# Designs tried in a protein design chat: VHH binders against von Willebrand factor A domain-containing protein 7 (VWA7). Part 6

Target 1, 194 residues: von Willebrand factor A domain-containing protein 7 (VWA7), of Bos taurus (Bovine) (q0v8j4r314to507)
Amino acid sequence: ASSLSFVLDTTGSMGEEINAAKIQARHIVEQRRGTPMEPTQYVLVPFHDPGFGPVFTTSDPDSFWQQLNEMHALGGGDEPEMCLSALELALLHTPPLSDIFVFTDASPKDAFLTNRVESLTQERRCRVTFLVTEDPSRAQGRARREVLSPLRFEPYEAVALASGGEVIFTEDQYIQDVAAIVGDSIADLVTLPL
Short names: E, the ipSAE of ESMFold2; O, the ipSAE of ESMFold2 at other seeds; V2, 0.75 times the mean of E and O plus 0.25 times the DockQ between their complexes.

## First folded at step 1 (VHH)

Design w07 (framework vhh_7w1s_2)
Fold by ESMFold2-Fast, scan of step 1:
Structure w07 (fold): chain B 194 residues (1-194), chain A 119 residues (1-119)
Amino acid sequence: as target 1 above (194 residues)
Amino acid sequence: QLQLVESGGGLVQAGGSMRLSCAASGFTFSDYMGWHRQAPGKQRELVAKISTGGTAYDDSVKGRFTISRDNTKNTVYLQMNSLKVEDTAVYYCAAKPTTYYVPREYDYWGQGTQVTVSS
């Protein structure tokens, strides 16, 4: 099974990441459309705080592109966001043996879901890769007087480890380069017959 | 601290093969590991890299070079086939033992190993 699945943080700080996701999705759709490498299903789950979803799923790349184009960075207050809830929703709608890409700049507000999400990635046999545009050593949050835990990204590390994926921390200016490298590397792997 | 130890360089004739090895110690698993090279009078350039997401190669070596990793030993290999005189360079192993990524940045570099291809 092959799916192009995106879990996308839509809080106000995510302009570059949303743009990077759109550029990469366009590239993948255009290059794989009508070929054996065409994704069989496309999944998109937005999230912010306090909400997540709705999930959007389609087998049609044009419908996927239209839905992705409607994603815009809006709102946000404190640092943590509803990432794991959105990822759980994506996992329930993603075919087994697929890759899921998560774009965020924030730690999970819903860290209590970590064990459930880990189990679900293994049950579904999906690999989760997190692209996080944040310095994990940052101590000051978005909200006034907010103090950030140095362990705040451990839920993402745990989920990535359990699923066989990875967590990549980077800076806004490099997110397009990182997303392109990850996308191209995975494409190279799946095009090799042996 | 992560230490990279390269081996396998030397003199080889054009059309020959050579395998470079890079053993990483100090940390368990680097997310990105790769090979760069620097020819006399030229800038250091990426040859190949490997991560959990896959592999990538410079166009000049695609089809001739193969990068692979032994996860149990945290060792990366560069298998070089159909070597050309133009492949003569000092080859550097590089590793990023953290999940922090900046394009063209590696946290650790080896000392380099000379590869000389004679016609």
Scores: ipSAE 0.011, ipTM 0.192, lowest interface PAE 9.2, mean pLDDT 75

Design x01 (framework vhh_7xy4_2; at its last look DockQ between E and O 0.44; V2 from the best seeds 0.00; counts 0 for: pae E 10.6 > 2)
Fold by ESMFold2-Fast, scan of step 1:
Structure x01 (fold): chain B 194 residues (1-194), chain A 121 residues (1-121)
Amino acid sequence: as target 1 above (194 residues)
Amino acid sequence: QLQLVESGGGLVQPGGSLRLSCAASGFTFSSYAMAWVRQPHGKGLEYIATISSGGSYTYYSDSVKGRFTISRDNAKNTLYLQMNSLKPEDTAMYYCARDYYGSGSYRFDYKGQGTQVTVSS
């Protein structure tokens, strides 16, 4: 069974990304409602530092939309986030042969989970796409005297490669355009039953 | 209190060599990945090299591959950068930096005053 699954960074810097996720989810839901391509399950897992979850699952697109509308950027910093923990939770609740979309502007704090998450994507046969609103070549962080390595996104690249997905780097001003392109790709997918 | 003290910079002619050192104190040096970063006057910060906590893994930016070598001596709490075939574009303030989370986050903080490298004839 096919699912529309979102893993969403809710830290204070994520306003544009959350809005893009909401717009894209609504577009997919509205285009597929009542058609053979309608997702059979919807999954949402928020994350920040230090927490992640709880997971929300439903077969009802209206319930999914209501839950997503309650998501807002809330506190936190530009420190690494609990992305892979949230993704693991999403994978455990997402039907096989589904797409999972991760929205974040930060590298994972929980990089030690990389191999475990890679295995789960392959076992569940889920494709994971990361939409990251950060330039991997930027060396200066937001904190005073913070320096960022381009290797900080290596866990995302590894998970995307293992799952057959991709990592898309973009800027806040383009996130809606990028999410729309990705969503159009999702809307064209044929859902497969288990 | 975490301290990183860089040294070894100076004026050198193009094609020359310098060895930078960073003396670390106030934390368990052998538990942390370390990096060298640089900042040319009036420009942004540039990532140069990383070394893992045990020294088994190193990474270099494309601009310095084959010319610079990062190394560490955990017994002496010291990080090194051997710079060969120096070019005018290597002119910058050089800082050593420590990974925030000890391993694999590849987010670093730098605390020292840096050491100036000037490559000019």
Scores: ipSAE 0.229, ipTM 0.661, lowest interface PAE 3.3, mean pLDDT 81
Fold by ESMFold2 at other seeds, look of step 2:
Structure x01 (fold): chain B 194 residues (1-194), chain A 121 residues (1-121)
Amino acid sequence: as target 1 above (194 residues)
Amino acid sequence: QLQLVESGGGLVQPGGSLRLSCAASGFTFSSYAMAWVRQPHGKGLEYIATISSGGSYTYYSDSVKGRFTISRDNAKNTLYLQMNSLKPEDTAMYYCARDYYGSGSYRFDYKGQGTQVTVSS
């Protein structure tokens, strides 16, 4: 048994992603209930711009559900967010051999942390899977002079590959279904055909 | 002082070809991904192609895939765009940009006016 660990983008657009995290948590707990694989610890790290954290850690699934239910999407935020800072914090508080799920609609503002986070996933032996509700081909930012790089998700790809996880792009209306599927078959999505 | 200078634009007929160049100075060119973006008159910016710092990875928008080729020469600090099978819809001002990995939004400063490509009979 290990941790169920979530890194959640809490911008105002993230309501569907927060619901997806709740659905995935329920699927994992139900699948593993009554077995040695049942999660014994839960970790939650919210992030936005410019803030991230604090870390919420509990061994009580009811406390975890309560924290998730009280999580509300906050308004605003720049297109890039402090995702890698939050992920680093989650890795420091997640037991080894655990899965960490990252839910976001934005590329990272803190990409300079990429190599450090890659190393930490390998030291902690955690698999990191990103669920991203953004069109990676979109080129227009929120500001008139901003353009969005199509390579802007490369930091997430690098971290996912180093950890044995993956980056999954989907739409808001599908994120809950995708999260349920990923929760059912998490270990097989990267390395084996199904 | 970052400087990007685009050249090679002009007037061509549909089906024609052009090769754009971008001379870079004021930064270590080989450390950065680079991009071509365009702005049709009265419209917003569109990313059309990008290339990684070493040249190993490229991206093309669906509107130009198969017709345009991005390349770079790191020894000459120069970015290129080979444009084939040009269509009237490709008419736009073309700009090169520094496309830095991991920022999520690129700081694209328009230095000068870019290079105009006009595709018309």
Scores: ipSAE 0.043, ipTM 0.458, lowest interface PAE 6.2, mean pLDDT 76
Fold by ESMFold2, look of step 2:
Structure x01 (fold): chain B 194 residues (1-194), chain A 121 residues (1-121)
Amino acid sequence: as target 1 above (194 residues)
Amino acid sequence: QLQLVESGGGLVQPGGSLRLSCAASGFTFSSYAMAWVRQPHGKGLEYIATISSGGSYTYYSDSVKGRFTISRDNAKNTLYLQMNSLKPEDTAMYYCARDYYGSGSYRFDYKGQGTQVTVSS
């Protein structure tokens, strides 16, 4: 069995990322409809500052679409969020051997969870891919009067590497195009033989 | 209670080399990423280089990439910056910084007096 599992940053800046998740979901569903590889479960975990969750799980793609379509940005600006907490919750509710997609424009404030999340991705054999709308090498050019660490996204890179996934950085205007390409790439979810 | 003491600055000719050191105390050094930042006279702070807590990942600004090397010795609680092929535009006050992870921000925390590097004939 496979899952379409999304971990979504719902801060006030995240409208394009929510739309990207919708595009990716449609591509996977349409490519797999009526085949043995059609997702059998859908998982959604939102996160924001100060919290995350609840987890939403369904076997009905229409229920999943409705939940995703009703998602609304909360207030707040660009700042670190509870991403790894939400990802841990998603991993606990996602079937093994599934792909999990994380959409965010911010580094994690809960980086202390990095090692635990790495271990969980390997135990569950889930691949985690991050779609991030920020270039870490240009953080100083986007900050007001701040100097931001270029290593602030290292927790995401560590989790992605441990799980066999990746971190994809893109600009806001391209996130929907990138999500469509990534969605096409994972439309062939494969149960790994072990 | 964090203490960062920079040293190793001085006057050097263009093309020369210097090695900066930063002695850290008041926190578990091996648990934190560390960075070097600099401030040229009359200008704002500029990010230079960062190294992860275990030393496995390094990152450099474009202005110093290929000329400067950041390193650390966790047994001695010391951060280093090897500066080669120095140019007059490298003249600045250099600070070491703890890569601070806290609620709502992931920022450099620089509190030392710095060490002056002057590149001049």
Scores: ipSAE 0.005, ipTM 0.361, lowest interface PAE 10.6, mean pLDDT 74
ESMFold2 (binder alone), look of step 2: mean pLDDT 84; pTM 0.855

Design x02 (framework vhh_7xy4_2; at its last look DockQ between E and O 0.91; V2 from the best seeds 0.00; counts 0 for: pae E 3.1 > 2)
Fold by ESMFold2-Fast, scan of step 1:
Structure x02 (fold): chain B 194 residues (1-194), chain A 120 residues (1-120)
Amino acid sequence: as target 1 above (194 residues)
Amino acid sequence: QLQLVESGGGLVQPGGSLRLSCAASGFTFSDYAMAWVRQPHGKGLEYIATISTGGGSTYYSDSVKGRFTISRDNAKNTLYLQMNSLKPEDTAMYYCAKEYTSGWYAFDIKGQGTQVTVSS
């Protein structure tokens, strides 16, 4: 409840998801503005391949919204992206008892970080929700000769389970609606500060 | 320089068997998980099976479980797919693929494939 953190895939296929993240962020900020549940800090970590970060942190929702508005989809070749590295960076800058939302359409290139990230979510008591705009049964990658395993999202499922969050698979056309529903659900579970 | 060369395909009747081979060169074969995938003419890729670096662990798609067996011989740098009880829907170009993302999650096709046709 102390922070709102977004981990955002900025690869070229992520136009709809970036827009959904912007809409969800505005909805959450406006819904909680001036209430006891207003986030005390906002965190944004972009990622792609081979890069992730830099982390952006602010206590000002208007600054957060402005930074988010400068995100746009660029590049990307193969399917896997540096998601877990970005999530680790977000966790290190996110206060305890916070919600972290991850927007991606890709599996983690950095799956070797899964156990470390799981431990960080538990240590920080942060809840991680993954919003994935992909069909996990799809074997065709982004490159002509790239093949994807149906097990490729297991790292996200492990992290979500460890954190008490979830992995939600959806399609580009529904990401905006799904993100809003998830944001509302998380808000309903937050108790008032003592 | 990295090469994967598939072989062993052919025409077979329903209920028949074939053994596919994939000869690997240009990389340390024993360091990578390997996969078999297929593509029917004019359709998308279908994931079939994966095998761990040492051959101790395997994964199969539901469409081939109990009928296909993936195996490897690291001393010979060769991947195999034993296909039994073949069905017309198994007709496809078969490719072997090399892991490029740890955890058996993403693979690259490098070769030209070997055609399997199951028809009476």
Scores: ipSAE 0.347, ipTM 0.731, lowest interface PAE 2.3, mean pLDDT 82
Fold by ESMFold2 at other seeds, look of step 2:
Formats: structure tokens, C-alpha cells, sequence
Structure x02 (fold): chain B 194 residues (1-194), chain A 120 residues (1-120)
């Protein structure tokens, strides 16, 4: 009675992140099929500029894989993006005691939602892990005279901490490897009873 | 017309102090968080410090924490950076920047900056 949920940034800069999500999802679906640890529900919520959603939910792991496989980067988004809105939608559709994985290269545009999302993760008992393909120390924004704060990812850190998850920063070229390792580690840790 | 004018830079020996000022005009200064950013010659931008609208919250990068102090005087529309224990690595053009995305996440550089040089 648990779910595997993905929140995916689908902006044009997110090609490697979308591929990493596909690889992690395939690994988890194939590893758990037919076992007691198989999730009973799968949730997918894309986000982009200016919007997020729609939510996709299925009980069939093959349908979930197919939906991920059909995802394409949309392009044209601004940093930051509507990540916390998408995560809130995912939490509302995810049953308790589930893992939620967020893939993004950008800080949130909607940081005012941070406290509400923290409360939802705790109410739902969901663990949220962020895979972020951005150097948090990068100061240069998209515009020449734009400066980005190192604090811009603190909303993700707060949500992850409240939920028992983490924020992992990596390079685009490595995120597929990192996603595979995170999928293995979380599956091992979560599925082993005391 | 929105303006930010940095001043107070100069040449100083290691271990010395400088106080930078940023005079703001053309907008309601007290409505915006403000930041200091620097750019060493031939290198990219480095984020230094941020201060909230009322001055009650501040953030510092690890490279300057404990040595630099950001402050503001909303009555005088002025942002300050007190720089103590200066090191040669602090040599850079210093800019003040105005919040344009809520939540202390993105700032816009409007001025020409003031040069700080720490040598010998």
C-alpha cells in the first residue's frame, strides 16, 4: 500500500534529468515487480514554466514506464520553476509511506509553499528526495546582470529534512548514475525491516 | 530612474578594513532585499551577502563570514558592506544588487561597481 512518485522538471534544459528519471523508474519497477515490495500505485507530475501537471496515476508499472517514456522536454522555461506546486500535487495523490523523487535543474519560483509542503510530507509520511543538476554555488543567472543566491535551494532542503529525505546535487552527465545509486540505496534501506 | 551607485573602494593592505556604500534611488528601497556581489578580474561573479528588507535577517558566503558585515539604513536609502581582515583574495569589483525575485533567490546588478584591491 505504497506509491512510487516522480516529480519531473520538463523544461528544455532537463533532457538528461528526464532520462535519469526513466532509468531510475525502470530499475525500481523491474526490481520490485511481483514482490511484496511492489508499489501499489505510481504517480507522475511534470512541471515547467509557467505551469505544472497534469498528474498521471496508475496501478500498472508497465503503464507508468510507458508514460515516462513519452515525456519530452518542453523548453522555454525560466529559472526558477514551479517545483513546489508540482510536489504538493504529487503529495495529494500519493498514499502514505511512499517515496517521492524530484528531478530538477532549478530553484523554486513558489517558495512560499515551503511550510505547507513540509506539513504535507509529515501528514502523509512520505519521504522526498531531490536530484538537482545544478551547482548551488553558481552565482550567474540566465541574464548577464542576474545573480542567484546559494540560499535558493533552501526550500528543497527544508522539505527533504522534514520528510526524512535529502537533496543531492550533481552534474548533468552524472545524474543517470546518481539516480541509479539512489534508487538502489533507498530501495535497500526502505525495504529492510527492523 | 532606478539607480544603484557603489562607492568606498580603494587600495588597502592585507588585514586592513574598508566600508562600501551603495546609494539607491528611483524605487522604494525598504521594500527590497539587497545583496553584495563581487567579480575578481577575469573571473565569474561571487555572491557575498544578503540582507532582508528591514535588516533583521542576513546571510554570508563562507568566504567572508565573520569578516564582512552587511547593513542597511532605510531612512537614507543606503546599503553598506563593512569589510574587515581583508585578504588578497578579496580583490574584486564589488556590486550591490536589488532583489527582483521574492525569497532572496535572484538579484539584479544595476551599478558600475567599486574596485577593492588588497595587495602586498
Amino acid sequence: as target 1 above (194 residues)
Amino acid sequence: QLQLVESGGGLVQPGGSLRLSCAASGFTFSDYAMAWVRQPHGKGLEYIATISTGGGSTYYSDSVKGRFTISRDNAKNTLYLQMNSLKPEDTAMYYCAKEYTSGWYAFDIKGQGTQVTVSS
Scores: ipSAE 0.356, ipTM 0.739, lowest interface PAE 2.2, mean pLDDT 81
Fold by ESMFold2, look of step 2:
Structure x02 (fold): chain B 194 residues (1-194), chain A 120 residues (1-120)
Amino acid sequence: as target 1 above (194 residues)
Amino acid sequence: QLQLVESGGGLVQPGGSLRLSCAASGFTFSDYAMAWVRQPHGKGLEYIATISTGGGSTYYSDSVKGRFTISRDNAKNTLYLQMNSLKPEDTAMYYCAKEYTSGWYAFDIKGQGTQVTVSS
């Protein structure tokens, strides 16, 4: 039994990220149909500043896709966001040997959770892949006088590495194509040794 | 009243050196990581260096690594940037920035900056 789990940023251009998640879900389900890895559970955890959650869990793919379709972008917000808190919650509700996909345009506000989330990915034996629609070299924050470190995505890179996943930086216009390719490749995944 | 005051800029020839200072007041300076950023005329902000609260850890962008040194004196509430081997591309307004979000990832610019111009 496996799960398809999404952690979704609701503070930016959420429509593009939701569309990418739907495309990826379709590809994963199509590739796993008739195999032991066909998803039997779906998990969705939204996040934004200052909040995250609640967890949405269903065994019905139609309910999952409906929940994704009903999400709408909230107003703007400042970077960073509560991504690692949402990911921790997703890990606690995702069965072992599952894939978790994180869609965000922001670095984490809660980077102090990095080591705890790394440990959880190993304990739960889940692969975490981040799709990030932000230029990691951008120094200008959302507020005029806010400056962002180019290292702000290191927490995502550390979690991805610990779990056997990756961090993929892309632009909004490409995220749907990138999500499809990532879903395609990961659907062939077996349990990581570390 | 929280203040950051940059100084030490000026006109210098290529290959020269300058030392920038940032005087801090109105907060407990030693509790915060600090950064230097710059903005060339007509361009966006460029992040150049960060230093931890005690000064034990530093980070540099590739554009300045090996030429610039960030340091701090917590007793004097002052942040420094030693700039060596200056190039025309280093011409910019330089700002110091105070940690806004824990973990070295987001910083606030509070001062007016100090201009560095590298030309012959």
Scores: ipSAE 0.243, ipTM 0.652, lowest interface PAE 3.1, mean pLDDT 79
ESMFold2 (binder alone), look of step 2: mean pLDDT 85; pTM 0.860

Design x03 (framework vhh_7xy4_2)
Fold by ESMFold2-Fast, scan of step 1:
Structure x03 (fold): chain B 194 residues (1-194), chain A 121 residues (1-121)
Amino acid sequence: as target 1 above (194 residues)
Amino acid sequence: QLQLVESGGGLVQPGGSLRLSCAASGFTFSNYAMAWVRQPHGKGLEYIATISGSGGSTYYSDSVKGRFTISRDNAKNTLYLQMNSLKPEDTAMYYCARETTFYDSTGFDYKGQGTQVTVSS
């Protein structure tokens, strides 16, 4: 049995992104409803800083959408996020051969969990795709003396690579394209002859 | 207690080489990306090289790409910067930095006290 899991950053800065994620989540659910790729279970794990969870699970896509639609930005500060802790919780509640989508605009506060999360994705054979609303190449920052790490999102790249998923950086929602690529990858059973 | 101690700086002639070292302690070194950052006298900080916790990914600023090589030895909790073909404009205080994964920061949690590199004839 396969599942569709959403790990959603609900920090105060994510108001616009949460609304975009809700719209994209509806499209993904509707794209898979009634198809061979329709999930048997849906999982939702919210996160912020310092908290994450609780996990929500259901077999009904309409209940999943209802729960997701009730998500709102929490707090008012820009804080580092507990992304990998939330992803670990999602993995522990997601059956094998499932897709997990992570929505965030922030790097992981809990980067020390990277290796553990990578192992869990491989053990459970789950694919993790990150949708990050930020430019990872902004090493110089906004001011002349301001510096941002270009490797701050490396933990997400490592987890995505280990799981067979990907990291997509954007302000435009490419979730439709990501869902199509992921879905096609699951459906593709072509064996190259030579 | 978190500590980063840089060494290996000095005075060299243009075209020369230096190898900087950074001894890390007080945290699990392999869990963090590490960076070398420099600051010329009276100027701002510049990221020059970054390496992931595993050492599998590296990044270099355009000003040093092809001349500098960042590496790490996780068994020894040590970060290195091999600097070749040094130029006068490479003169700066060089800092070892532990990368923060925090979006809204200066790109690092902690920075050492630095080691001075001076390139002059």
Scores: ipSAE 0.000, ipTM 0.259, lowest interface PAE 13.2, mean pLDDT 74

Design x04 (framework vhh_7xy4_2)
Fold by ESMFold2-Fast, scan of step 1:
Structure x04 (fold): chain B 194 residues (1-194), chain A 119 residues (1-119)
Amino acid sequence: as target 1 above (194 residues)
Amino acid sequence: QLQLVESGGGLVQPGGSLRLSCAASGFTFRSYAMAWVRQPHGKGLEYIATINSGGGRTYYSDSVKGRFTISRDNAKNTLYLQMNSLKPEDTAMYYCARELYSGSYFDYKGQGTQVTVSS
């Protein structure tokens, strides 16, 4: 018995990813309901820039689904977002031996938290998997005159490595396709060759 | 206090080579990813190459892959760009840049160093 935790980027570009996360969450909840694989707790932490949270926790899958339905894409701006702050908040509210799934299309503005987050994943024995809807080789940012480094996702790779999870880079269309695999956790999909 | 000072540019013939250097001071050089970017006269900034803090990972734009090599010497607080098989299209002002927040805001401090490729 463990928790299912979603850390969700809610910036304006995340419409397709938020919809995919909603579909995936519904399938996971319904497929595991009443089985030994049913999560004992659900955690949801939204983020954008400059904000993150509030954290939402519940033991009731219907409440989790309702809260996720309140999520919507808002705003725009520069590429980086407050991902690691949201992940830290999720880790503090996620039971040990749990999986945390992060949905984003952006690098962390709060990269200075990388070592703290790595330590927290190890202390709590939580596995963090990042689903990143972005080509890491892209150099043009969202904001005017923004230049992007291909190293901008190294913090996510460091956290994933420390936690035993993965970073999966994908496109908007593929994120929608992930929802088609019913009964599987996002972690199971991440470990498959894509 | 923070300074990035580029050098090594000059006039070179097509097919030639140049080695650029960037001397960093006023910050903990070994803790930051570094990049080279360039700006041709009258055009926008173009990303060229990036190297992580430890020097073990490098990335290049498609336009220079196989021709340019980025490297660093953390003991000397110096970043390098070895440029081989230079083309007229490589003519630009070259800037050394520090990654500020996970690669989105490079610090373009310094005067840059001019590279001109022509006969």
Scores: ipSAE 0.006, ipTM 0.353, lowest interface PAE 10.0, mean pLDDT 77

Design x05 (framework vhh_7xy4_2)
Fold by ESMFold2-Fast, scan of step 1:
Structure x05 (fold): chain B 194 residues (1-194), chain A 120 residues (1-120)
Amino acid sequence: as target 1 above (194 residues)
Amino acid sequence: QLQLVESGGGLVQPGGSLRLSCAASGFTFSTYWMAWVRQPHGKGLEYIATISYSGGSTYYSDSVKGRFTISRDNAKNTLYLQMNSLKPEDTAMYYCAKGPEYLRSYFDYKGQGTQVTVSS
């Protein structure tokens, strides 16, 4: 059964991304409501640093929309965030043959989970797409004397490759347009090969 | 207790070579990724190279690929950067940066750095 699953970075820099996710979710929910293509489950897992979760699951699109609408950007310090922990939690609560969309502007602090998350995407047969609002070539981080590696997003690339998804890098001003393209993919619900 | 001490910088002619060293202490050096980063006077930080904990994997910025070589000696807790075919554009303060054990997402530098000046 298909679900609409969102893994959402809620750190203070994520205002535009959270808004894009809300717009996409509303569009999909309203277009699919009462049709045979309506998602059977909705999953939302927020994350930041040092925490992630709690996971929210529902079969009710109105409940999903309300939860997402209450998400706000808050806090944040150094660049890396707890993305893979949140994604693991989402995978454990997402039905097989589903799409999971991750919104973040930061690399994973928990990259030691990469192999485990790759295995989970294959076991669950879920496709993971990352929407990352960041220039991967940027060297200066948010914290004092923090230097960012151009390899910092390799864990996302590995997970996306293993799951049959992709990593999309973009800028805040384009995130709503990129999310719309992603939403078209969700709306048609990609069936993974067995 | 964690300390990174850079050395080996200096004044060099274009086309010359220098080898930078970073002496690490206060952590288990052999289990961490390491990097070299630089900052030209009045400009932002630029990533130069990174090396895995074992030395088995190395990565370079396009601006230095083919000219610079990063290496490490885990028995001596020392990181190196061999710089060949130096250009005036390589003039910068160079910093040794400690990465995480599993993660390549960030590097933190706490040392004083070592100045490299390439005469034009």
Scores: ipSAE 0.000, ipTM 0.212, lowest interface PAE 15.6, mean pLDDT 76

Design x06 (framework vhh_7xy4_2)
Fold by ESMFold2-Fast, scan of step 1:
Structure x06 (fold): chain B 194 residues (1-194), chain A 123 residues (1-123)
Amino acid sequence: as target 1 above (194 residues)
Amino acid sequence: QLQLVESGGGLVQPGGSLRLSCAASGFTFSHYAMAWVRQPHGKGLEYIATISWSGGSTYYSDSVKGRFTISRDNAKNTLYLQMNSLKPEDTAMYYCARSEHYYDSSGYPLDYKGQGTQVTVSS
């Protein structure tokens, strides 16, 4: 059976994205609760700078919602984050034929993991969709950087392509609307028709 | 309390081998990338090897690539460094470190380092 998996950037700038993830998780959990389409596994992996994890897994939707509801933005750091490490952890704890949603506003610090993560998505037949609150054309950095590469999100595009998912770029003020659309899609993919 | 305890250092002849161990406690070992760094007497810190949380990805400095192997046992909360074909230039205090940034060869994203174990390579 399929699972619902969230990989969530908890860096201080992620307040709206965390709230959007909470709203979508609540919607999916309540809509599917007690039905044949209820996910059999729920996975949550937070990440920030400098760390990532711990992974949380449960078959109980109430436990999943409770855990997600306690997630909060943690404060500042570098613009790049440990996204691919958190995604690797999620993939190793996610059943095959599952969808994984990644919420972040930052490029990966751990881009060297791209090939390994791609291989894991293929091995486990998991689809990875990234929701990124950042303009990839932005050239001016933060956290001590003056220039940002427009190619800094290539690892996400590579992983999404390899897994059959996608990368969705959006602005902070629209993240809740985008997450709602994506949540409806993941609800259809997480539980397969009998 | 976070602790990293290194062991396995000693005196060895050029061309010899040593295996270093690091016992971690006070944090969830399996959730962090780990590194080995070294410091020769009177010199700066040098980044040797890094391993991802799962052990699936590793990085080595050019000075040790092909000679050293980093590995970990998450069930035992232990980090290892297998050192082969040792050279006098490998003489240094070796530190186990918890890493904030896997591929940063500068070593400054490390957020904790143990007390170290001395490796001396001489005839």
Scores: ipSAE 0.000, ipTM 0.140, lowest interface PAE 15.1, mean pLDDT 73

